# Ledger of designs, part 16: VH-VL binders against q0atu2

Target 1, 119 residues: q0atu2
Amino acid sequence: MLDKKARIRTSREYRNVFEKGKRLSGRFLIIYYVENALDNNRFGFITNKKIGMAVIRNRIKRQLRAIVREYQGQVKNKHDIVLVARAGIGKSSFEGMEKDYIAIMKKAGLFARNANKID

## First folded at step 11 (VH-VL)

Design y85
Fold by ESMFold2, look of step 12:
Structure y85 (fold): chain C 119 residues (1-119), chain A 122 residues (1-122), chain B 111 residues (1-111)
Amino acid sequence: as target 1 above (119 residues)
Amino acid sequence: QVQLVQSGAEVKKPGASVKVSCKASGYTFTSYDINWVRQATGQGLEWMGWMNPDSGDTGYAQKFQGRVTMTRNTSISTAYMELSSLRSEDTAVYYCARDLGYDSGEFYFDYWGQGTTVTVSS
Amino acid sequence: QSVLTQPPSVSAAPGQKVTISCSGSSSNIGSDYVSWYQQLPGTAPKLLIYDNNKRPSGIPDRFSGSKSGTSATLGITGLQTGDEADYYCGTWDSSLSAGYVFGGGTKLTVL
C-alpha cells in the first residue's frame, strides 16, 4: 500500500489534476499529471464499470498500486498523478501493465530508473 | 514483415513547410509509437519526437518545439511529420521509426523507414 | 556536441575484432538501457543491439554489446568488408528535455 501522504483523496484534488494537468495515453493506461506544491508525489487510481465487476476493478487497482509502489522512488517529485485504467486492461498481464506504466511515465518526463534497476 | 515506407524527396525554399508521410504495414499501427529522426548530409542522427497513433499524443525535442507537428491517419496506417519555417540547416534525410516502448518499458527503434530527403535552398 | 560521445572512426583488418565506445552520463546511459544501430552507406539505420546486450532476430552473434557505469561498448568480431558502416549508440535521457539521444556516430573501416 501507498503511504497516506502519497494518495489523492478528495474530489477537489482529483478535479484539479483532470482540469489543470497534462494527459498521456498508453496501451492500457491513461495518466493525468500536474505539479503540486508539496514535497512529495500523490497518486490516484480510477477504474470504470466497463472494466468489469467490482471484484475485477478492485484487483486492477491493487495491481496498479503495487506497480506505483515498486517504482515510486524513480518518479520525479512534486506531482499529483492519476492513473486511469482503459477498458481493455482486464486482458493485460501484470507485466503488461508494468511496462505500459514505465513507458508512459518516461514519455511524460516523470521517470528515471535507479542504477539498481539497470543491473 | 514490418515495413515503414516514406514519401519521396522534396525541394523547398526557406520559409516554406514540408510534410513527410510514413506508411506502416505488417503490424497493428495503433499499438506502437512512431518517432522521427533526421540526419544532415554526412552528420549524425538527431531525434525529433514521438507520436502515439492511437491517441494522437506527441512529445517533441526542445529544438523543434513550435516548428514540428506530428500527426497520423489511422484509416490508412500513415504517420506524418510537418516542419515549418524551413531554413537551409533543415536540409537532411528524415526517417520515421517504430519504438517498442509499450512492450518493454525501454525505448529503441526496431524498424525504420527508407528516409525522405528534404533539400532547403534559395 | 553530441550528448553521447563516440570515437569518430575505428579501423581493423578483415577477420579481426573491433570495439566502439559510447560515453554518457547518469541521466542517460547510467539510468537507462542502451541500443546500437548500424547504418550502411546510403541506407537507413538498422537496430543491432537493444537492452544493452540483446540482439534482434537476424543479427549474428559476432555483434555484442555491454554496459558499465555511464559507458557502453559495441563489439564486432570476425570483421567483414560488409561491416563498413556508421555505428550509433542511443538511449533515453531523463534530464531536462527528456527524450531520446544518439551518439555522434563511429565510422568503421575494414582495411
Scores: ipSAE 0.753, ipTM 0.904, lowest interface PAE 1.2, mean pLDDT 91
Fold by ESMFold2, fold request of step 13:
Structure y85 (fold): chain C 119 residues (1-119), chain A 122 residues (1-122), chain B 111 residues (1-111)
Amino acid sequence: as target 1 above (119 residues)
Amino acid sequence: QVQLVQSGAEVKKPGASVKVSCKASGYTFTSYDINWVRQATGQGLEWMGWMNPDSGDTGYAQKFQGRVTMTRNTSISTAYMELSSLRSEDTAVYYCARDLGYDSGEFYFDYWGQGTTVTVSS
Amino acid sequence: QSVLTQPPSVSAAPGQKVTISCSGSSSNIGSDYVSWYQQLPGTAPKLLIYDNNKRPSGIPDRFSGSKSGTSATLGITGLQTGDEADYYCGTWDSSLSAGYVFGGGTKLTVL
């Protein structure tokens, strides 16, 4: 589980990321990201109804949180980052989502060091 | 078979722009990013940036930021690289290359175009 | 100088072994996978090694790769005159302006 301080909480916080942030697309994910004024990163997760029923959307959110948790130690600090699931994500494996996340985070310049699995 | 076929040689004057094309075949064009790499005569490879053909997203090497634009036309499976404000030091062979990052989380270029020679001279 | 350092040239006789080094830092080789590219005279580069030590289909096993710390090594055994080429290491660099970086290249001469 992500720490409560590492969560984007309010509609205003989400809006700030969407309006002021950069956007980058992978196969299964879109990330929006912007520098914040904190000492830490914050993460938000969006799954819309096109992804599927609530059970499916909640499962995908749980998987994405697990992926973010695995690599969070490598993310450059002071960023608000929103992960938006794309329509095709329901057909991906956990490993496919993970590789997609690694690729887009590297291309966004958000990793401080290589995003191979943390030992 | 995966192929990347590039446009022909270009001769340009200083201050002009050049747009090189890279036509992909043998795979789903929108599934993999296209990168651009250049090589001046007798020199090494210099990475210029990546472009996602699905979204149009790009990431450019700092050296080229502000002078390079990478685009695509998905209807014809073609990527483009445009370099503006050309100088004699931009004389080089320009390559497109496919990156497999989304499959592995690691970046390497498995297929390369044949190269396009751009000569900048007075 | 390039971010990744390679010797500018190496040479050996046919049938011999040669190694080509690639030295980087913790923001690239030290924390990411290394690839190697072969560029025969007058041609485009070709992927030779990926993920430090893996060969694409069609690359013979006399080509090998390894990585230790912030350095990578390409090994070529059973050297042939057709191996005369430029060799480049490459990897992702996660520092200030994240992107792909190549070594400066090594010209292999088969004598």
Scores: ipSAE 0.713, ipTM 0.893, lowest interface PAE 1.3, mean pLDDT 91
Fold by OpenDDE, fold request of step 13:
Structure y85 (fold): chain C 119 residues (1-119), chain A 122 residues (1-122), chain B 111 residues (1-111)
Amino acid sequence: as target 1 above (119 residues)
Amino acid sequence: QVQLVQSGAEVKKPGASVKVSCKASGYTFTSYDINWVRQATGQGLEWMGWMNPDSGDTGYAQKFQGRVTMTRNTSISTAYMELSSLRSEDTAVYYCARDLGYDSGEFYFDYWGQGTTVTVSS
Amino acid sequence: QSVLTQPPSVSAAPGQKVTISCSGSSSNIGSDYVSWYQQLPGTAPKLLIYDNNKRPSGIPDRFSGSKSGTSATLGITGLQTGDEADYYCGTWDSSLSAGYVFGGGTKLTVL
């Protein structure tokens, strides 16, 4: 579970990200990201009904939260980031989601310069 | 088999624009980013940017911001790179290349087009 | 002027071993996997090594890659005349303007 302070929780917070943030699409994910006025990053997760049943959506959310948590330390600070699951994500493996997340975050320039990578 | 076939050589005047095409086959076009890399005569490889054929999203190298436009036509699995305000320094071979970033989380180019020579001369 | 630094040229006799270095920084080689490309004269680049040390199908084990810190190395053993080419390292750079970066290239001459 992500720290409470690391989560986007209110509709207003989400709206702010969507209205003012940048959008990038990966294979399985779309991210909206914008700088915040905090000292920490906040993450939001959206799984639409197109993804599948509630059980599937919840599973995907858990997986995405796990991925975000795993790489949280490598993300540049002071960003609100909303992850939107795309339709095909339900058929993707966890590893596939992870790789897509990494790729899209790199493209967004959100990974820190000194990010530790296990080779 | 995966193939990237580029358009033919171009000769342009300074100030003009050039649009190079890259037709992909042998794989799902929208599943992999297309990158463009150029190489001036006798020089090294220079990355220009990436384009997501599915979304149309792009990311350009800072050097080319404002002058380069990467697009695609998904119906014919073709990527395009347009470079405007051409100058002599833009004379180079331009390559399109497929990116495996989404599959691996790492960016590298496993298939390349044959290259398109663009000559800019007055 | 390239973000990644390579020696401009290396040379060796057939059968010998050569190494090509690629130096970067924490924002590129230090944080991402390195790939190597071989470019034979008059041809498009070909992927030679990816993920620091992995070889695509068709690449002989004479070619090897390694990375340590902010530097990468391409090794070629049993050098053959057909190995004469330009070699480029590349990786993702996580600087403010994120993007792919190449080394300046190394011309390998087989004596």
Scores: ipSAE 0.916, ipTM 0.957, lowest interface PAE 0.5, mean pLDDT 95
Fold by OpenDDE, fold request of step 13:
Structure y85 (fold): chain C 119 residues (1-119), chain A 122 residues (1-122), chain B 111 residues (1-111)
Amino acid sequence: as target 1 above (119 residues)
Amino acid sequence: QVQLVQSGAEVKKPGASVKVSCKASGYTFTSYDINWVRQATGQGLEWMGWMNPDSGDTGYAQKFQGRVTMTRNTSISTAYMELSSLRSEDTAVYYCARDLGYDSGEFYFDYWGQGTTVTVSS
Amino acid sequence: QSVLTQPPSVSAAPGQKVTISCSGSSSNIGSDYVSWYQQLPGTAPKLLIYDNNKRPSGIPDRFSGSKSGTSATLGITGLQTGDEADYYCGTWDSSLSAGYVFGGGTKLTVL
């Protein structure tokens, strides 16, 4: 579970990211990201009905939180980042989601693997 | 089989623009980014940028910011690279290449176009 | 002035082994996997090695890759005349502006 302070929680916070942030699309994910005035990163997750039933949406959200948690220490600080699940993600593997996340975050210039995870 | 077929050679004058096309086949066009790489005569490879055919999102090398535009027509699985304000230094072979970043989280190019020669001369 | 540094040229006789180095920094080779490309004269580049040491199908095991720290190495054993080409290393760079970077290229001459 992500730390409470690492979560985007309010509608206003989400709105701010969507209005002022940059958008990048991957295969299964869309990210919106913007700099914040904090010393930590905050993450938000959106899984709409296009993804599937509630049980599927909750599963996807859980998986995305796990991915974000795994790599959060490697993300550039002072960013609000919202992950939006795209159609088809429900049929993707966890590894597929992970690779997509890594690719998108690299393209955004927010994330790079460290030597310990590569070697 | 996967193929990237590029448009023919171009000859342009300084200050003009050039638009190179790259038609993809043998795979789902919108599932893989297209990258553009150029190579001046007798020189090394130079990465120009990436384009997501699904969303149209792009990322350009800083050197080409403001001068390069990467687009696509999904209906014909074709990617385009337009370079404006051409200079003699832009004379090079331009390649499109498929990126496997979304499959592996690592960026590398497994298929390349045959290249398009662009000559800029007064 | 390439971000990744390669020797301009290497040479050896048929049957011998050659190595091509690729030197980078913590923002590129130090944090991402390295790929290698072979470019035969007058042709488009061809993927030779990916993920530091993996070979695509069709690439003989005479070609090998390794990475340590901020440096990568391409090894070619049993050198053949057909190996004469330019070789480029490449990887993702996460410094000022995220993007792919290539080495300056190494011309391999088979004596």
Scores: ipSAE 0.916, ipTM 0.956, lowest interface PAE 0.5, mean pLDDT 95
Fold by ESMFold2, fold request of step 13:
Structure y85 (fold): chain C 119 residues (1-119), chain A 122 residues (1-122), chain B 111 residues (1-111)
Amino acid sequence: as target 1 above (119 residues)
Amino acid sequence: QVQLVQSGAEVKKPGASVKVSCKASGYTFTSYDINWVRQATGQGLEWMGWMNPDSGDTGYAQKFQGRVTMTRNTSISTAYMELSSLRSEDTAVYYCARDLGYDSGEFYFDYWGQGTTVTVSS
Amino acid sequence: QSVLTQPPSVSAAPGQKVTISCSGSSSNIGSDYVSWYQQLPGTAPKLLIYDNNKRPSGIPDRFSGSKSGTSATLGITGLQTGDEADYYCGTWDSSLSAGYVFGGGTKLTVL
């Protein structure tokens, strides 16, 4: 789904976002974000065990990755962004996660001026 | 039915601060963000910022950064907007309004408070 | 860089039709949904149109909205003296200092 360069891979990379970054909460998601020194964005995804069994957590991660990929052309470059699923996300639909992501990314000021992939 | 009821009119001197309250009823207060919008006499609407009552997160229009603070008390379903270092140009009606962004991904204000007149005069 | 531009005033006789324009840019109207608000004299604004063309419950169908490119239009047919008000468009702006933006407002006079 996401290119290897667009992934946050190491514990140290995740820790940098949590320690140095800003935090905004939506209804189903929390985002942590910080500028990076790259030419591109990187995304990370966290689902904890309180959300449910592994099948449920893996489905949520897959859905969040799909949402991020759909809107990645709108995101301002040079950011590391970690999406943390809130405990209530299991009650949401794909559409609900998508709307929440759009709202929180707009409020964080992370969407760019030109609106690619919006119809 | 959704209602937003604001505190009464205020008269302030330049350099003072004002804190306007907005009490919500008819919905789950923590489910939607409260925005603040002001309007000087005979002028248009000016957006000031948003506040998430669940988290306390805020985002302010650049013009008000450093002078505005938006808070809440969830126990009484009340949002607050405080504007400091008041100038005569801050004389306006201040509105609170609810946004539905988390439901739709698009922002609009479906319910508004009645407005609070703040007058800044020497 | 671009603000939402509305004509400062429009007028028409009862029973007639008017349109009120709202011009923006790719960072606002061009990429996001537009809402319209009515402000009757001495009152708070009220939502008339959301999602470009949807009416909340209680708003009569003689109020309509549309969007094309970076412009939006509010249409009002069958004008009544009670429609005399200020009308504002609004949308999210995704530019560097992201936030909500309003048009300058249009005063509608019914005469």
Scores: ipSAE 0.747, ipTM 0.898, lowest interface PAE 1.2, mean pLDDT 90

Design y85
Fold by OpenDDE, look of step 12:
Structure y85 (fold): chain C 119 residues (1-119), chain A 122 residues (1-122), chain B 111 residues (1-111)
Amino acid sequence: as target 1 above (119 residues)
Amino acid sequence: QVQLVQSGAEVKKPGASVKVSCKASGYTFTSYDINWVRQATGQGLEWMGWMNPDSGDTGYAQKFQGRVTMTRNTSISTAYMELSSLRSEDTAVYYCARDLGYDSGEFYFDYWGQGTTVTVSS
Amino acid sequence: QSVLTQPPSVSAAPGQKVTISCSGSSSNIGSDYVSWYQQLPGTAPKLLIYDNNKRPSGIPDRFSGSKSGTSATLGITGLQTGDEADYYCGTWDSSLSAGYVFGGGTKLTVL
């Protein structure tokens, strides 16, 4: 699980991201991102009913949290980032979601892998 | 068979705009981003930007910010690149190319258009 | 001028091996996979290598790629006259202006 400080928790925080942030769409994800005044990144996750049943939505959310956690250290700091799952994500594999996340974060200019990491 | 077919050669005067088209076939147009790359005569490849045919989202190289517009018509699986305020330095062959970013998380171009020659001269 | 640096030209006789280097920085080659493109005279570029060392279908195993640190290398063994072309490396750059970047290109001449 993501650290408490790394989570967007309030409706106000979410609203701020949606209103002031930028938006980019991937194949399975949409991200909203905006700079924050903190020293760390915060992540939010949205899985609406278009994704499917609650069990599916919860699974997707867990998977997205896992992905974000894995790459957390490679994301440029001082951002609030909300991940919105798209309707087709329920048919995607975990790997597919991961690749989509990486791609969209790269395009947003938020993702930079460490030079010392071996791919 | 995946194909990207571009529009024909263009001759423009400085200050004018050019709009190059790239028609995709053989795959789901909205599933892959289209990139534009140009190459001046005798020079190397220069990346201009990407366009998501599904959302219409774009990302442009800083060099072309404010001058380039990448769009699409999904009904005919066609991508467009418009470059304004043309100058002689914009004379080049312009390519559209499909990238596999969403499939792999890494960006590379597996299919290219045949190129469109744009000549800017007084 | 190019973000990635390649030698402007290399040459070798048929049957020999050549290598083309591509040097970058931590924000590009150091962080992302490298791709290579072959451009025959008067034609559009063709994907030759992706993910540092993977070959698309139809690309012979004479072509190989490798990456170490902030540098990448394209290897061509059993050089053929048909390999005479320009070769470009490319990768994603995560600097302030995120985007794809190419090397300056290398002209390969088969002697």
Scores: ipSAE 0.907, ipTM 0.954, lowest interface PAE 0.5, mean pLDDT 95

Design z12
Fold by OpenDDE, second read of step 12:
Structure z12 (fold): chain C 119 residues (1-119), chain A 119 residues (1-119), chain B 106 residues (1-106)
Amino acid sequence: as target 1 above (119 residues)
Amino acid sequence: QVQLVQSGAEVKKPGSSVKVSCKASGYTFTSNHMHWVRQAPGQGLEWIGYINPSTGYTRYNQKFKDKATITADESTNTAYMELSSLRSEDTAVYYCARTDEWYGYMDVWGQGTLVTVSS
Amino acid sequence: DIQMTQSPSTLSASVGDRVTITCSASSSIGYMHWYQQKPGKAPKLLIYDASYLESGVPARFSGSGSGTEFTLTISSLQPDDFATYYCQQYDSYPLTFGQGTKVEVK
C-alpha cells in the first residue's frame, strides 16, 4: 500500500493533474503528470466500468499500486501522476502491465537519471 | 435515459452572435466534460472545445479561440456555446457531446443545432 | 496538430460485403475512436479505444490498429450500416477527426 502522502486523494487534486498536466498513452495505461509543489510524488488511479466489474477494477488498482510502489523510489520527485487504466488492461498480465508502466514512464522522462531496475 | 437536448435552429446575419444551448439529463451534469463539435454542410467533424462543468475550465481549438465561448450552468444542467462575429463560413450544424473526464470518447451527442449565416 | 486521413473517402458496397476502412494518423497516437453518422443525425460512438465496441453496437463491427494505422471492419454489411464513418484521436489537442468515409449502396 502506498503511503498516504504519496496518494492523490481529492477530486481537486485529480482535476489539477488533468487540466494542467501532460498526457501520454501506453498500451494499457494513460498517464497524466504534472509538477507539484511538494517534495514527494503523489499517485492517482482511475478506472471505469468499461474495464469490468468492481472486482476487476479493484484488482487492477491493486496491481497498479503494487507496480507504482515498486518503482516509486526511481521516479523524479515533485510530480503528481495519475494512471488511467485503458480498456485492454483487464486482459493483461501483471508483467505486461508492469512493462507498460515502465515504458510509458520512460517515454515521459519521469524516471530519475540514476534509476535502476528499469531496463 | 441519458440525453443531450440542444436549442433550435438559428438564422443569423453576418456580424451577429448566436448562443446555442445543450441541456443534459439522465446523468450527473458535473461528472462529464461537455465538448462542442461543428459540421459544415457536406463536410466532416471539427472540434471546437470543451468545458468541465464542475470547475468551468475550458479548452479551445486555437482555430475557434476568438470565435466560440463555452460556458455551463450547473443549476440548469445546461452547457452553452456562443459564436461571435458570425460569417457565412460559420454556417454549420453544431453538436454538443459529453465525454468521460479521463477517457476521450464522446458517448452521448446532442441532436445538433443548425446555425445559418446569410445576408 | 495531428491529421487523421481516412481511406477511402467513399466506398460502394453491397449487403453482405466485408468492408474495411482505414484511418492514418500523422503521428503515433494511443487513443482513437470511431463514430457512425447517418444523414441528418448526430454522430454515434461505435468503437472506442481502437478495438472496443460501444454498448449496443453489433458484433459485425470491429476495430484494430495502433501507432499510426487503424482500421474499422464490418464483417457483413447490413442495410443499417450505410452511413458515414469518422475516426477521431484524443491523444493531443486539438482533438481531430478523419475526413470521413461514406459507405453507400453499390
Scores: ipSAE 0.631, ipTM 0.896, lowest interface PAE 0.9, mean pLDDT 94

Design z16
Fold by OpenDDE, look of step 13:
Structure z16 (fold): chain C 119 residues (1-119), chain A 119 residues (1-119), chain B 106 residues (1-106)
Amino acid sequence: as target 1 above (119 residues)
Amino acid sequence: QVQLVQSGAEVKKPGSSVKVSCKASGYTFTSNYMHWVRQAPGQGLEWIGYINPETGYTRYNQKFKDKATITADESTNTAYMELSSLRSEDTAVYYCARTDEWYGYMDVWGQGTLVTVSS
Amino acid sequence: DIQMTQSPSTLSASVGDRVTITCSASSSIGYMHWYQQKPGKAPKLLIYDASYLESGVPARFSGSGSGTEFTLTISSLQPDDFATYYCQQYDSYPLTFGQGTKVEVK
């Protein structure tokens, strides 16, 4: 589980990322990201009923949190990042999600230069 | 049961102003962003801007920044769009449309309001 | 601004025909939405995220594409499908629509 300080938790925080941040779309994910005034990154996760039943949505969120946690140390600091699950993610594998996350984060330039993960 | 009901058609003189209303029902008004889109006679769709009814935050198409003012009244579940300094080219049907801000599709539309500007 | 160009602008077809509408974006976008509009009516959401049917939309409608090229397909045109169709991007502001494709009776 992500540390509490690494989580976007309030509606206001989510709104701020959406309204003031940039967006990029991957195959399974849309990311919204904006610089924050902290020394750490915060992550948020968005799913809706179009993803599937609650059990599926919860699974997706767990998987996304696992992915984010794994690569957390390679992400440039001082960002609020919201991961929005696209409709097709329910049919994707974990590896597919991970690949999409890496691709979109690289495209966004959010991985540190010394990041060791490759596509 | 989710629906948006707009105010009736307007006929205005050049230089005047008009305020169109959009009343939401069947859902939590503050849970979605409200967009405004216009359509000139025989033409396509043009995005004007949106409002977050929860906070009042707005975003405008630069083309309409000095033309349209979007507001919302949470107490009445009503969004408004005021058009100022009306000209003949402002003649159009104006639509309000609900959007899930994260996914960006407009899934519920008002019936439209015709605004006619003529001398 | 991201310009959305639909092709064709007008399409004449008969009931039962396979109809394909293309939408080209001036730059790569992440997702595309499609709407149907009939005369005197508000637009109706058909497809979201390029390929997913909105609830209640018949299965004869489908969408595909990525990057700069997207397509809306009607596998077998029905009388209720004669209308104008619009693509829309939400990738960047300002939000923009294609100019529309009118599907009319041949």
Scores: ipSAE 0.553, ipTM 0.883, lowest interface PAE 1.1, mean pLDDT 93

Design z17
Fold by OpenDDE, look of step 13:
Structure z17 (fold): chain C 119 residues (1-119), chain A 119 residues (1-119), chain B 106 residues (1-106)
Amino acid sequence: as target 1 above (119 residues)
Amino acid sequence: QVQLVQSGAEVKKPGSSVKVSCKASGYTFTSNYMHWVRQAPGQGLEWIGYINPDTGYTRYNQKFKDKATITADESTNTAYMELSSLRSEDTAVYYCARTDEWYGYMDVWGQGTLVTVSS
Amino acid sequence: DIQMTQSPSTLSASVGDRVTITCSASSSIGYMHWYQQKPGKAPKLLIYDASYLESGVPARFSGSGSGTEFTLTISSLQPDDFATYYCQQYDSYPLTFGQGTKVEVK
């Protein structure tokens, strides 16, 4: 599980990212991201019923959190980032999700230059 | 059961103002963003802007920034759009439509309000 | 602004025909939605996120595409399908629609 300080937790925080941030779409994910005034990054996760049943949505969230944890140390600091699961993500493999995350984060320029990433 | 009901048709003189209402029912009003879209006679759809009924945050199409003012009243589950300095070119059917802000599809539409501007 | 160009603007077809409508975006986009509108009625959501059917929409409707090119397909046109169809992007502001494709009886 992500550290509490690394999580977007309130509706207000989510709205701020949506309203003030930028967006990029991947195959399975949409990311909204905005600079924050903190010394750490915060991550949020959005799913809806179109993804699938609650069990599926919970699985997806667990998988996305795992991916985010894996790479969080390589993400440029001072950002709030919301991951929105697209409808097709329910049929995606974990590796597919990870690949999409890496691709979209690179496109967003959110990985640090010294990040050690392999596609 | 989810529906948006708009106010009736309006006939206005040039230079006047009109305020169209959109009453939501069947869902939590503040859980979705409310968009406004216009359609001139025989023409396509044009996005005007949206409001977050929870916070009052608005975003406008630059084309309509000086034309339209979007507001919302949470107590009555009603969104409003006021058009000022009406001209003949403002003659159109105006629609309200809700979205899930994260996914951006307009899944519920009002029935439309015809605003006719003529001398 | 992202311009959405649909092709064709008008399409004459018969019941049972396979109908294909394309939407081209001036820039690569991640969101594409399709709406159906009948005369005197509000638009109705058909396809969201390029390829997913909205609840209640018949299976004869399908969507595909990515980047700048997207397609709406009706596998077998039914009488209820004669209408105007619009594509819409939600990738960047301002939100924009295609100019519409009118599907009429041949």
Scores: ipSAE 0.562, ipTM 0.885, lowest interface PAE 1.1, mean pLDDT 93

